VH-VL binders against UPF0735 ACT domain-containing protein LBUL_1260. Designs and how they scored, part 20

Target 1, 144 residues: UPF0735 ACT domain-containing protein LBUL_1260, of Lactobacillus delbrueckii subsp. bulgaricus (q049t6)
Amino acid sequence: MADYFYVHKKILPDYLEKVLEAREMLDSREAATVTEATERVGISRNTYYRYKDYVFRAKDPARGQQAVLSLLLADLPGALSAVLTCVTDHRASVLTISQAIPLASHASVLMSLDLAGLKGDINTLLADLKSLPFVKNLQLAGLE
Key: E = the ipSAE of ESMFold2; O = the ipSAE of OpenDDE; V2 = 0.75 times the mean of E and O plus 0.25 times the DockQ between their complexes.

## First folded at step 10 (VH-VL; framework fv_rolinsatamab)

Design d6 (from c4 with heavy chain F55W Y57T I103L, light chain S91Y; at its last look DockQ between E and O 0.02; V2 from the best seeds 0.00; counts 0 for: pae E 15.8 > 2, off the site)
Fold by OpenDDE, look of step 10:
Structure d6 (fold): chain C 144 residues (1-144), chain A 121 residues (1-121), chain B 107 residues (1-107)
Amino acid sequence: as target 1 above (144 residues)
Amino acid sequence: EVQLVQSGAEVKKPGSSVKVSCKASGGTFSTYAMHWVRQAPGQGLEWIGGIIPIWGTANYNQKFKDRATLTVDKSTSTAYMELSSLRSEDTAVYYCARGGFLLGHYYFDYWGQGTLVTVSS
Amino acid sequence: DIQMTQSPSSVSASVGDRVTITCKASQGISSWVAWYQQKPGKSPKLLIYAASSLQSGVPSRFSDSGSGTDFTLTISSLQPEDFATYFCQQYYSYPLTFGGGTKVEIK
């Protein structure tokens, strides 16, 4: 039987999240010692050591590390450039891009993105891309 | 800053009941336990019980389980302690105190100002 | 129930003195002991809640030690504002229990 279950943090005392924050400070080297980290977040060292191995951040499925997008763009000057600008504005990086030969005034584009630095979540990026007038279709082909 | 403000002093006759209130402000209410501790004049501290608002469950000292009732009103962040069948020995200052409800956190970091309950014929 | 036997019941001391208060648990309770300060007519105030974990704002002259059954609160250099009654409390298990208290008085 699984040793873990999911709960919403609103039903938990705040010091559990503070344990996470302290650990994150230590992992990032923002804090040099456990004492510094725990003092900064406002918990005791004992609290930190009691829970540090049992509390984890939930992984947001909407925040993957890589995404593959399938786009159908109107064959207009600057269309692809605008798409790339939008991606960059969200602090995502283009890993690969392939564009098919335009057919019927549209071009199919397959784009692979690195989302490591993504601002927000993938849904926000997708929404902004869909809002572009020359984006006729957009599909999330993969997310991991 | 977390503050706990209790209701005023009470004078009661033996056999009657008293209900003390404790209003919390400056922090979360539902995710911490509210405990009640009393102190007879010149005596030590005695734990009565505690309630966890988010779960609605209360733990009682066996000494008081038949006479004490802990309740909360989450909408007003107020905890209540009712003690029935009062005796002269129940004369004490009653404190509400905030504590955790997870193992290792049953200490009291914030206290109310106390409510004197005097039981006399 | 876990009994907390606190000693001494009272101690007379002067400013600058080292004061030591002891609590003995009736059974092993690891390090789950809290210490409180109470002044006349006031509510208890949390000082230490876990193996030298000072509550915010508590002076460093307060410290605790111990594990298992024997616990000690130490005031390294008594200050005028430290004359009060001190209580230990175990939070190892329900019911929560307190020591009998130690009154620190002016010599």
Scores: ipSAE 0.184, ipTM 0.697, lowest interface PAE 1.9, mean pLDDT 91
Fold by ESMFold2, look of step 10:
Structure d6 (fold): chain C 144 residues (1-144), chain A 121 residues (1-121), chain B 107 residues (1-107)
Amino acid sequence: as target 1 above (144 residues)
Amino acid sequence: EVQLVQSGAEVKKPGSSVKVSCKASGGTFSTYAMHWVRQAPGQGLEWIGGIIPIWGTANYNQKFKDRATLTVDKSTSTAYMELSSLRSEDTAVYYCARGGFLLGHYYFDYWGQGTLVTVSS
Amino acid sequence: DIQMTQSPSSVSASVGDRVTITCKASQGISSWVAWYQQKPGKSPKLLIYAASSLQSGVPSRFSDSGSGTDFTLTISSLQPEDFATYFCQQYYSYPLTFGGGTKVEIK
């Protein structure tokens, strides 16, 4: 996207990497609050909020990406509906859905997503999808 | 990343109502259940009810069903609990607590700081 | 409503002791129980949920066991920071209910 550059971190202020570290602590739940995360890495909350949506690691660009997810869904009512709701709440779009023949009361689903509008990062979306009890064996089969 | 911040302490007279707010930040609001739990001084925890913001559907502990009202304002990511016809035994700390995605789970991984409601003449 | 009966109501133990807290449900609830720690003046903190899953940042000295109606929380080697009140909670059915609490004191 025209609004972003790839820049070697050696020419950036050190606090920008600390913003990334704080976000990673929140995403992994190693820290429970922004206050805790920012105190641990040694930046202010204002610095975190100022930069958190504008600085990314090379492996975590949320813009202009597609993801392919492999899921095993239980045969419970609403399983696919809950997955789609989670995806759209994170502002990702479903491009394709493919279902294999059901096996042992579970359906294997391959889903491609457009992440262009994604709110936050993909790890947050994946964590929320994994929290669904009827979603099993969630795997990121491809990230482009 | 999720943070729940509740409104401040309140002192109320018997027979009145109280409305406690819980503002969520740092995560998804619409699809995670928000629950309310209270704790009388020196006592245990009591579940009041829970609401799923995207559906607006609330489930209540029958003990409170006639007096408690759970609502949300999705535009401000804020949940509310209103308790009417207050009695002295309603004096407690009221917590909001986040449950699971939709109907996923009903244990609470994030809690607000609590709001003390004191009911006295 | 499912009653959750916790025992003991309090326990006094030394650093390094094994402490167990029991929670009994008034009916079968499979494994749908969670455990919380609450320090004075603070909100409850989730320790363990379902099938012995530890919440992130919870020390491994905390564990649980049980299914059906009888559940236990175990602190394998009590530490000074474990002074707190502990609650069980069932999430098998509405209304969600909590045990009465167990206050752990370090002597």
Scores: ipSAE 0.000, ipTM 0.489, lowest interface PAE 15.8, mean pLDDT 81
ESMFold2 (binder alone), look of step 10: mean pLDDT 88; pTM 0.921

## First folded at step 12 (VH-VL; framework fv_rolinsatamab)

Design e1 (from d1 with heavy chain N59K F102T, light chain K50A; at its last look DockQ between E and O 0.03; V2 from the best seeds 0.00; counts 0 for: pae E 14.4 > 2, grease 20 > 18.9, SAP .517 > .496, placed apart)
Fold by ESMFold2, look of step 12:
Structure e1 (fold): chain C 144 residues (1-144), chain A 121 residues (1-121), chain B 107 residues (1-107)
Amino acid sequence: as target 1 above (144 residues)
Amino acid sequence: EVQLVQSGAEVKKPGSSVKVSCKASGGTFSTYAMHWVRQAPGQGLEWIGGIIPIFGYAKYNQKFKDRATLTVDKSTSTAYMELSSLRSEDTAVYYCARGGFTIGHYYFDYWGQGTLVTVSS
Amino acid sequence: DIQMTQSPSSVSASVGDRVTITCKASQGISSWVAWYQQKPGKSPKLLIYAASSLQSGVPSRFSDSGSGTDFTLTISSLQPEDFATYFCQQYYSYPLTFGGGTKVEIK
């Protein structure tokens, strides 16, 4: 079997991530053909075929795969939707969400997230969640 | 470590009022909900109400809404529960209890030692 | 109001026994149930909260299970210090309500 390494992307040619993106488009059926996928990401079909079986995404070894967040959410229309949009924009998946009893015009929310597809790191997600006008007291209650 | 220390036992006549104090130490006071729960002798637990000190806004069990008042003094980290128009069925141990996370969690991870209030003629 | 119906009212058991205590909510409450242990003359002590999370310092022989309306506290191997009264509590909606209690006694 071929040897595999974990390497930082900065030492790899930029087109290798485009190969991964094209393969993911084909696997998800976002693109119907190799020609469509490679055109959309900006690589040749030859580059795609050369590398498609040899490169794979890996998780940051220091990241947890699941997180539990506790936050105070204003009891206003659209507040929960804004939180969910922020989470999905960062490519995290909501596994569970529970919104507890409102006390004093705010409600506690406990969320568990799957971070497998997370874009960037969890601190970037937390910073963006903290910036939402309807979110208070955001805490990372657990990290798997 | 969080500690909740309540005022001592009270003996009251029907129709009077009682005010029980609960002093918190060893933790953050302002952002944790403080709740009051009572237990009549040989009986189960009954929630009276809860208050978050930073907001000063309380929720009450409707059974007690006209007779119970929850307040806080943030400068002394002390919560108070006042129950007026006392009746013999109000004889119980009264507990203060704190929520498990900062805001909005309503299970109770720390409890005071309890204050026996006896209502008799 | 959500009624929490707890059964049995008492259990006679020996050290080492598996003990189960049932709590039924009058409506669906997701996983918003907590369990407490109370020894005579003492205040309640939290055992389990939320999605079956053990409180810090609680032995792993305590577990919770259930869904929707039916919840069970299990003590997998009863120890001498476990003889006490146990209460469930819902915190899904106001008013917060408790089960009637289950006294675990020495057989």
Scores: ipSAE 0.006, ipTM 0.499, lowest interface PAE 14.4, mean pLDDT 81
Fold by OpenDDE, look of step 12:
Structure e1 (fold): chain C 144 residues (1-144), chain A 121 residues (1-121), chain B 107 residues (1-107)
Amino acid sequence: as target 1 above (144 residues)
Amino acid sequence: EVQLVQSGAEVKKPGSSVKVSCKASGGTFSTYAMHWVRQAPGQGLEWIGGIIPIFGYAKYNQKFKDRATLTVDKSTSTAYMELSSLRSEDTAVYYCARGGFTIGHYYFDYWGQGTLVTVSS
Amino acid sequence: DIQMTQSPSSVSASVGDRVTITCKASQGISSWVAWYQQKPGKSPKLLIYAASSLQSGVPSRFSDSGSGTDFTLTISSLQPEDFATYFCQQYYSYPLTFGGGTKVEIK
């Protein structure tokens, strides 16, 4: 039997979404510590640690849009984090990420995104990503 | 209850490769990172690397980057660690350990029973 | 790499004693430290993480303190089942690193 099922957020405690938000802040490096993240979203650290591994963004059936991006990044500390920050700023969600072993000071990254909550259009996101100095190449490999 | 069950002890020659498996049960697999830590006899713990199954993304200790390969089979909830070009210094108990998959959560709440890998001529 | 210098390497104690183990990080790591217990022939067991977050099932006699570079694990009243080796671990940055371990032995 599946461990997960879909429910409407209105029947769930609000702290679950806040846990998700706190985790996203940490992943994007918007917050440096769990304490900072949890204080910002208004939940306890204990609440965060209890649920952090059980809350995930769901695909919006109404939109159902996904994108696959192929990136070539400079092999620098924080490069991937900065990409994730940019994606988060556009309210897109990372579904998968694959990074190859760095070669010639560059790393190839394949990333799939959920665009259900995308702010703006995909072209704006791509433009912002391309503007990052450590992004050497960016291609839209797929769009659904 | 989450359990991590590893493959049996291995005896290897120098220069060869070893592949250790770690099967997870009693919980989710894809939404937790699986890490590998080794412990030489009478020594401390050394982190080899970790992989996030849901993303297929792996982090390696630079010390092992050229010799270690982490993989997962999500269909069987099994993680693998392959170490090549084995040396006598690689003799150790190798552990798989489950951790969080997000930044700031790379502590290990569940551990496998360990796999002894002996490298000898 | 961040080095975790753990001390002492061993300590002899009696049941009921207060035991203190220290880890010093080579640089500031905030509170990103975890503590483990390992008994002979067994795998490590998580005790504490993220500064005072006890793992489920861990007795309250275990506690930790510290931020920045200096961290301490305290067993307020040592019990017979607490004789083991203890390790600290930082997860502030990669590569993840452990302390050298502290063996708590029977006096």
Scores: ipSAE 0.024, ipTM 0.644, lowest interface PAE 4.7, mean pLDDT 88
ESMFold2 (binder alone), look of step 12: mean pLDDT 89; pTM 0.927

Design e2 (from d1 with heavy chain I54T F102R, light chain K50A; at its last look DockQ between E and O 0.04; V2 from the best seeds 0.00; counts 0 for: pae O 13.7 > 2, grease 19.8 > 18.9, off the site)
Fold by ESMFold2, look of step 12:
Structure e2 (fold): chain C 144 residues (1-144), chain A 121 residues (1-121), chain B 107 residues (1-107)
Amino acid sequence: as target 1 above (144 residues)
Amino acid sequence: EVQLVQSGAEVKKPGSSVKVSCKASGGTFSTYAMHWVRQAPGQGLEWIGGIIPTFGYANYNQKFKDRATLTVDKSTSTAYMELSSLRSEDTAVYYCARGGFRIGHYYFDYWGQGTLVTVSS
Amino acid sequence: DIQMTQSPSSVSASVGDRVTITCKASQGISSWVAWYQQKPGKSPKLLIYAASSLQSGVPSRFSDSGSGTDFTLTISSLQPEDFATYFCQQYYSYPLTFGGGTKVEIK
């Protein structure tokens, strides 16, 4: 399974949101120390350090820019490899790939990318991907 | 060392076509985009289009889309640019240039020697 | 299309001079600019790409700066072999476009 999921915060322990609040206080300098931030939000320092690197708001700039692509990929040898090579040559990193069962010789693919090192803009990457004859219905489904 | 060697100069009449070749050696041909750029006498550089040999799909400057055709022959590591319906203003040096990144259309790190195409009555 | 406006169109300079060439994009292009040198009768030669990445074998007297819309190529101490025409090129989006060129002439 992918390393990360999107989940509604209502089903998460309350202290995870407090970890985010403490980090935000430190980033904005509203709090000067971890001790101050964690005391204000009502968590331990141990809880903060345990989770601070693993939970993020949906658009957390400390994680870097991310994109979600959806596309139809022909079920042909080398198709996925060519997509991955194109992404890597643009200096983007693939974070997750989800591929549904093929319909009419094509599979729906959902791919998340880390764009922190992207050489050009996202539109140039998308144009190159769309130029691949086995890629159809390419859409930018999300941009963080 | 990557080398791009182009076909020789051509003199053409208006309304005809020209096909310029660009043979690559010393590097991976199939995964690097091959671009075509022209330079009219005393003028700047104008991008015509680029093609990725592995995938065969070309991107064109809209100015040339109806007249230019980019192709590749992977077995000979040769790229081709064909320009049809030639006009006198198409007189220029035509360069092939390799994209600087695998499967990229970016900056151009290696250039052919240029092919002068002269269009005159 | 992204227009690249290059200035000056020419500059007269002596060996040892500091030469500055500017290039302005019609919209933000992050850092995705390349610079080329072209000598008479020769193909262009890549100098710099991706904000200060020198092509192998290019002397360190060449540098660039800028982000967004305004970009500068600097030759810190002009040498006899640097008399040429220089072009900027954006590779942020298609179509790929070039500046009009700057001819660096011997004074």
Scores: ipSAE 0.007, ipTM 0.535, lowest interface PAE 11.1, mean pLDDT 81
Fold by OpenDDE, look of step 12:
Structure e2 (fold): chain C 144 residues (1-144), chain A 121 residues (1-121), chain B 107 residues (1-107)
Amino acid sequence: as target 1 above (144 residues)
Amino acid sequence: EVQLVQSGAEVKKPGSSVKVSCKASGGTFSTYAMHWVRQAPGQGLEWIGGIIPTFGYANYNQKFKDRATLTVDKSTSTAYMELSSLRSEDTAVYYCARGGFRIGHYYFDYWGQGTLVTVSS
Amino acid sequence: DIQMTQSPSSVSASVGDRVTITCKASQGISSWVAWYQQKPGKSPKLLIYAASSLQSGVPSRFSDSGSGTDFTLTISSLQPEDFATYFCQQYYSYPLTFGGGTKVEIK
């Protein structure tokens, strides 16, 4: 069982990101001491030492990551084609695609993407996909 | 500066209900949870429940789940706690306290001045 | 429910003294403990949260330590304004629970 899972920063305490920032300052030699780093970011030394080994930056999707998207599409002609076009316009590659039998005029689609060549960030891709009128729901189900 | 201002002291008979208000100012109301904590005379603190105004979702201490009702009025930035079927043991100072809704953020950084509720026959 | 056993219930101390208050959780709660100060007739005031993170305006003489089940609040050098009752609180899981309190009195 995995010891890690993905969560959005907005639902986490601020001190976790501050720990990360302090560590980065130390690693880059921007700060010479833990005391300096922690004072600058506004956390205690104890907080830093307690969490410094458990906080990590998310891997950049443009660095060869894979993403799994769960979509709910309106069962309209060309809906899936438009989604695929959007993905390719962002220079992402489709690895797998599964479409369930339409139910109640909607189709569930599970799609895995290779983001190695992604233009921009994954959030831009997700935003563009969500802007499509036949995309009724979109979830990032996985990121590697 | 964030301020939480509660309604005035209440004197109630056993079996009756009380509704305490807590008006927030000087900050955002929708981005925090409002909790209620009581303190009997000379005793410790007891958590009653909390509500997230944005969602209207409330969590209750099981001890109070059948008697306490938490509500909010977003338009006035006011939180309410109603406690029914009052007993003498409910005599206490009741506090509203601002908390977070983020994971690991369920501590209270701002408190109301408290409302004394006295239950006596 | 997670029980927070706080000790001592009261302590007499003098200005300049080191004061230590302990809180024991009935189960492991990582570091999800907050500490409050309450003066007579006033509402509690947040002192420390999230593993020694001081609330804004709290003097550096206040510190906490511990993880798992045993937690400690320390006042390194007691000041006149520090005479009050102190409470621990866990926020590991619902229901949120508090310690019984420790009254720091003047000797």
Scores: ipSAE 0.000, ipTM 0.588, lowest interface PAE 13.7, mean pLDDT 89
ESMFold2 (binder alone), look of step 12: mean pLDDT 89; pTM 0.930

Design e3 (from d1 with heavy chain G50R F102S, light chain K50A; at its last look DockQ between E and O 0.17; V2 from the best seeds 0.00; counts 0 for: pae E 9.7 > 2, grease 20 > 18.9, SAP .524 > .496, off the site)
Fold by ESMFold2, look of step 12:
Structure e3 (fold): chain C 144 residues (1-144), chain A 121 residues (1-121), chain B 107 residues (1-107)
Amino acid sequence: as target 1 above (144 residues)
Amino acid sequence: EVQLVQSGAEVKKPGSSVKVSCKASGGTFSTYAMHWVRQAPGQGLEWIGRIIPIFGYANYNQKFKDRATLTVDKSTSTAYMELSSLRSEDTAVYYCARGGFSIGHYYFDYWGQGTLVTVSS
Amino acid sequence: DIQMTQSPSSVSASVGDRVTITCKASQGISSWVAWYQQKPGKSPKLLIYAASSLQSGVPSRFSDSGSGTDFTLTISSLQPEDFATYFCQQYYSYPLTFGGGTKVEIK
């Protein structure tokens, strides 16, 4: 990005970190107003407004986009394999699978996916998974 | 050896509907998406939507969602595309096309021969 | 929707010529592009998918390159049976979209 550099925060004034903390309090509703947030972190409102649109936390470069899916699978031969094939055909990588013992011919499955190489968007993957006959109650439980 | 055989050419009046059939043979029908694509005379290709026969679940290009209906008859391995409220600009060759051998392959390795639909008064 | 801008719209060429066709996507689509050949009066035929995977029975004179937004189909030595219209198609996301086509015709 032409307008931004990455620098180690050790060389930045402390008030820039406080601007980030105040913004995070407002985003999470831990603070209700700019006045409350800035008082709690120890900066002025003017300092907050001057910098709030220009300083950001870097995302961890070792992490890609991740999703957590929950679904019910029919207890049929090849059901889980078909789900995994669909996921890999969309170029998502399965990080973890947690599968309960089948109860009444269905099993609950939670899986986490690495979406760094995902073909298209998550909604395209979800649409195709929902189309599988042995998949029920598919939900996106988390997306990072 | 997958083959897709479509119904014959049709001539329709504006405001009417057309239903094109696509019979599949030589491969698995139920688990692979059947897509529909059209080509106006001298023009490029336009994706209408797809259906996955196991559940009859369809996804449509938003441009067509109010007028197109995709269905299947699994017992005859036949897919159908119905387009309603026809206009003259709907004059085109309509193709059925199948993705690769698994769900998630949306490049089209098998095509029907095409069905010319002509909309004229 | 992802627009695929294909160029040129037509090419006049002789047997033996090298022909290059390009497609530009309106956003990054990784390598999720397929190429089709369509002869007059016939349905399209798949040539290449997933960037560099030749469909079976496609001659090695067909190749593609590109990633991100810029993609190229190359016919290294044009043969008489190659006079046709060529289309790119993205399959990165719905709706699936095609380039406008490139007609390769006899000079």
Scores: ipSAE 0.007, ipTM 0.555, lowest interface PAE 9.7, mean pLDDT 82
Fold by OpenDDE, look of step 12:
Structure e3 (fold): chain C 144 residues (1-144), chain A 121 residues (1-121), chain B 107 residues (1-107)
Amino acid sequence: as target 1 above (144 residues)
Amino acid sequence: EVQLVQSGAEVKKPGSSVKVSCKASGGTFSTYAMHWVRQAPGQGLEWIGRIIPIFGYANYNQKFKDRATLTVDKSTSTAYMELSSLRSEDTAVYYCARGGFSIGHYYFDYWGQGTLVTVSS
Amino acid sequence: DIQMTQSPSSVSASVGDRVTITCKASQGISSWVAWYQQKPGKSPKLLIYAASSLQSGVPSRFSDSGSGTDFTLTISSLQPEDFATYFCQQYYSYPLTFGGGTKVEIK
């Protein structure tokens, strides 16, 4: 039998979410030490160590966890690499990449992303991708 | 030392356009984003948009997307902000500010001295 | 757009006082908040960014805390040169947005 069940945060003590926040800060290296992380979120070190292995983020149904992007790239060296770098910089994971045969100096790319670890908003990712000189067109084909 | 030097104060009529310049020195220009932020008298800061010189593509605050145009001259390390269809509400000090162009670096480490744009009849 | 609600709008304090300024984001923004100091007639100056990263030359009496939606700038011991207006800024998503500012005045 499962040791976990799904509950709304509003019925839980606030320190559990703070433990999660502290752990996330440490995992991202935003905080260098447990002391720093726990002080920032306002919990004791003991509280952190007691619960850090038992609290997890649930997938936010309001936030898309997967995105499908349709891109038109200039057929230039490093174009796709630049896109991939941008995606990874946003801590999105590439699930699939489909690149069509270049036509008229352009290549159509269909890319699916895992946004579970996305840093920031998806719109920011899209904006940054669109800012790349190799990206001639970008469309969000799906968001799940 | 990185310095951003902006053009002088402007007085404009409603409906006109203004173009503010921001010359960068003491560092790289093309590999940093140039942001534009304005501050109305006694008010807070409002982000207008940003441009990455090496890419040439600008992102805008939707509020200004139809009126603001960001450009750069890489040869002179100068960024420009043009704002058209000026109205009295556009009266503000306009700042250029340098930031990183990668995620996590959209803060402003260097600022221009500001350019006062006054819009009045 | 993400709104940054900054409080208080003004605070009177004395040299040596502990000053706390708060910004509340309209949604979760992790720790992507920067803090600026602005003196009259001058451009804003970056104080802190990321997770308690002090900009070069910024005194250690400045610190920040918070994640998610609630963020705090703290001046542990106010100095004469610290009387100014302070702003928070989120860089979680476009458009970048600022708090309304907090004017730290001499009591």
Scores: ipSAE 0.019, ipTM 0.630, lowest interface PAE 6.2, mean pLDDT 89
ESMFold2 (binder alone), look of step 12: mean pLDDT 88; pTM 0.922

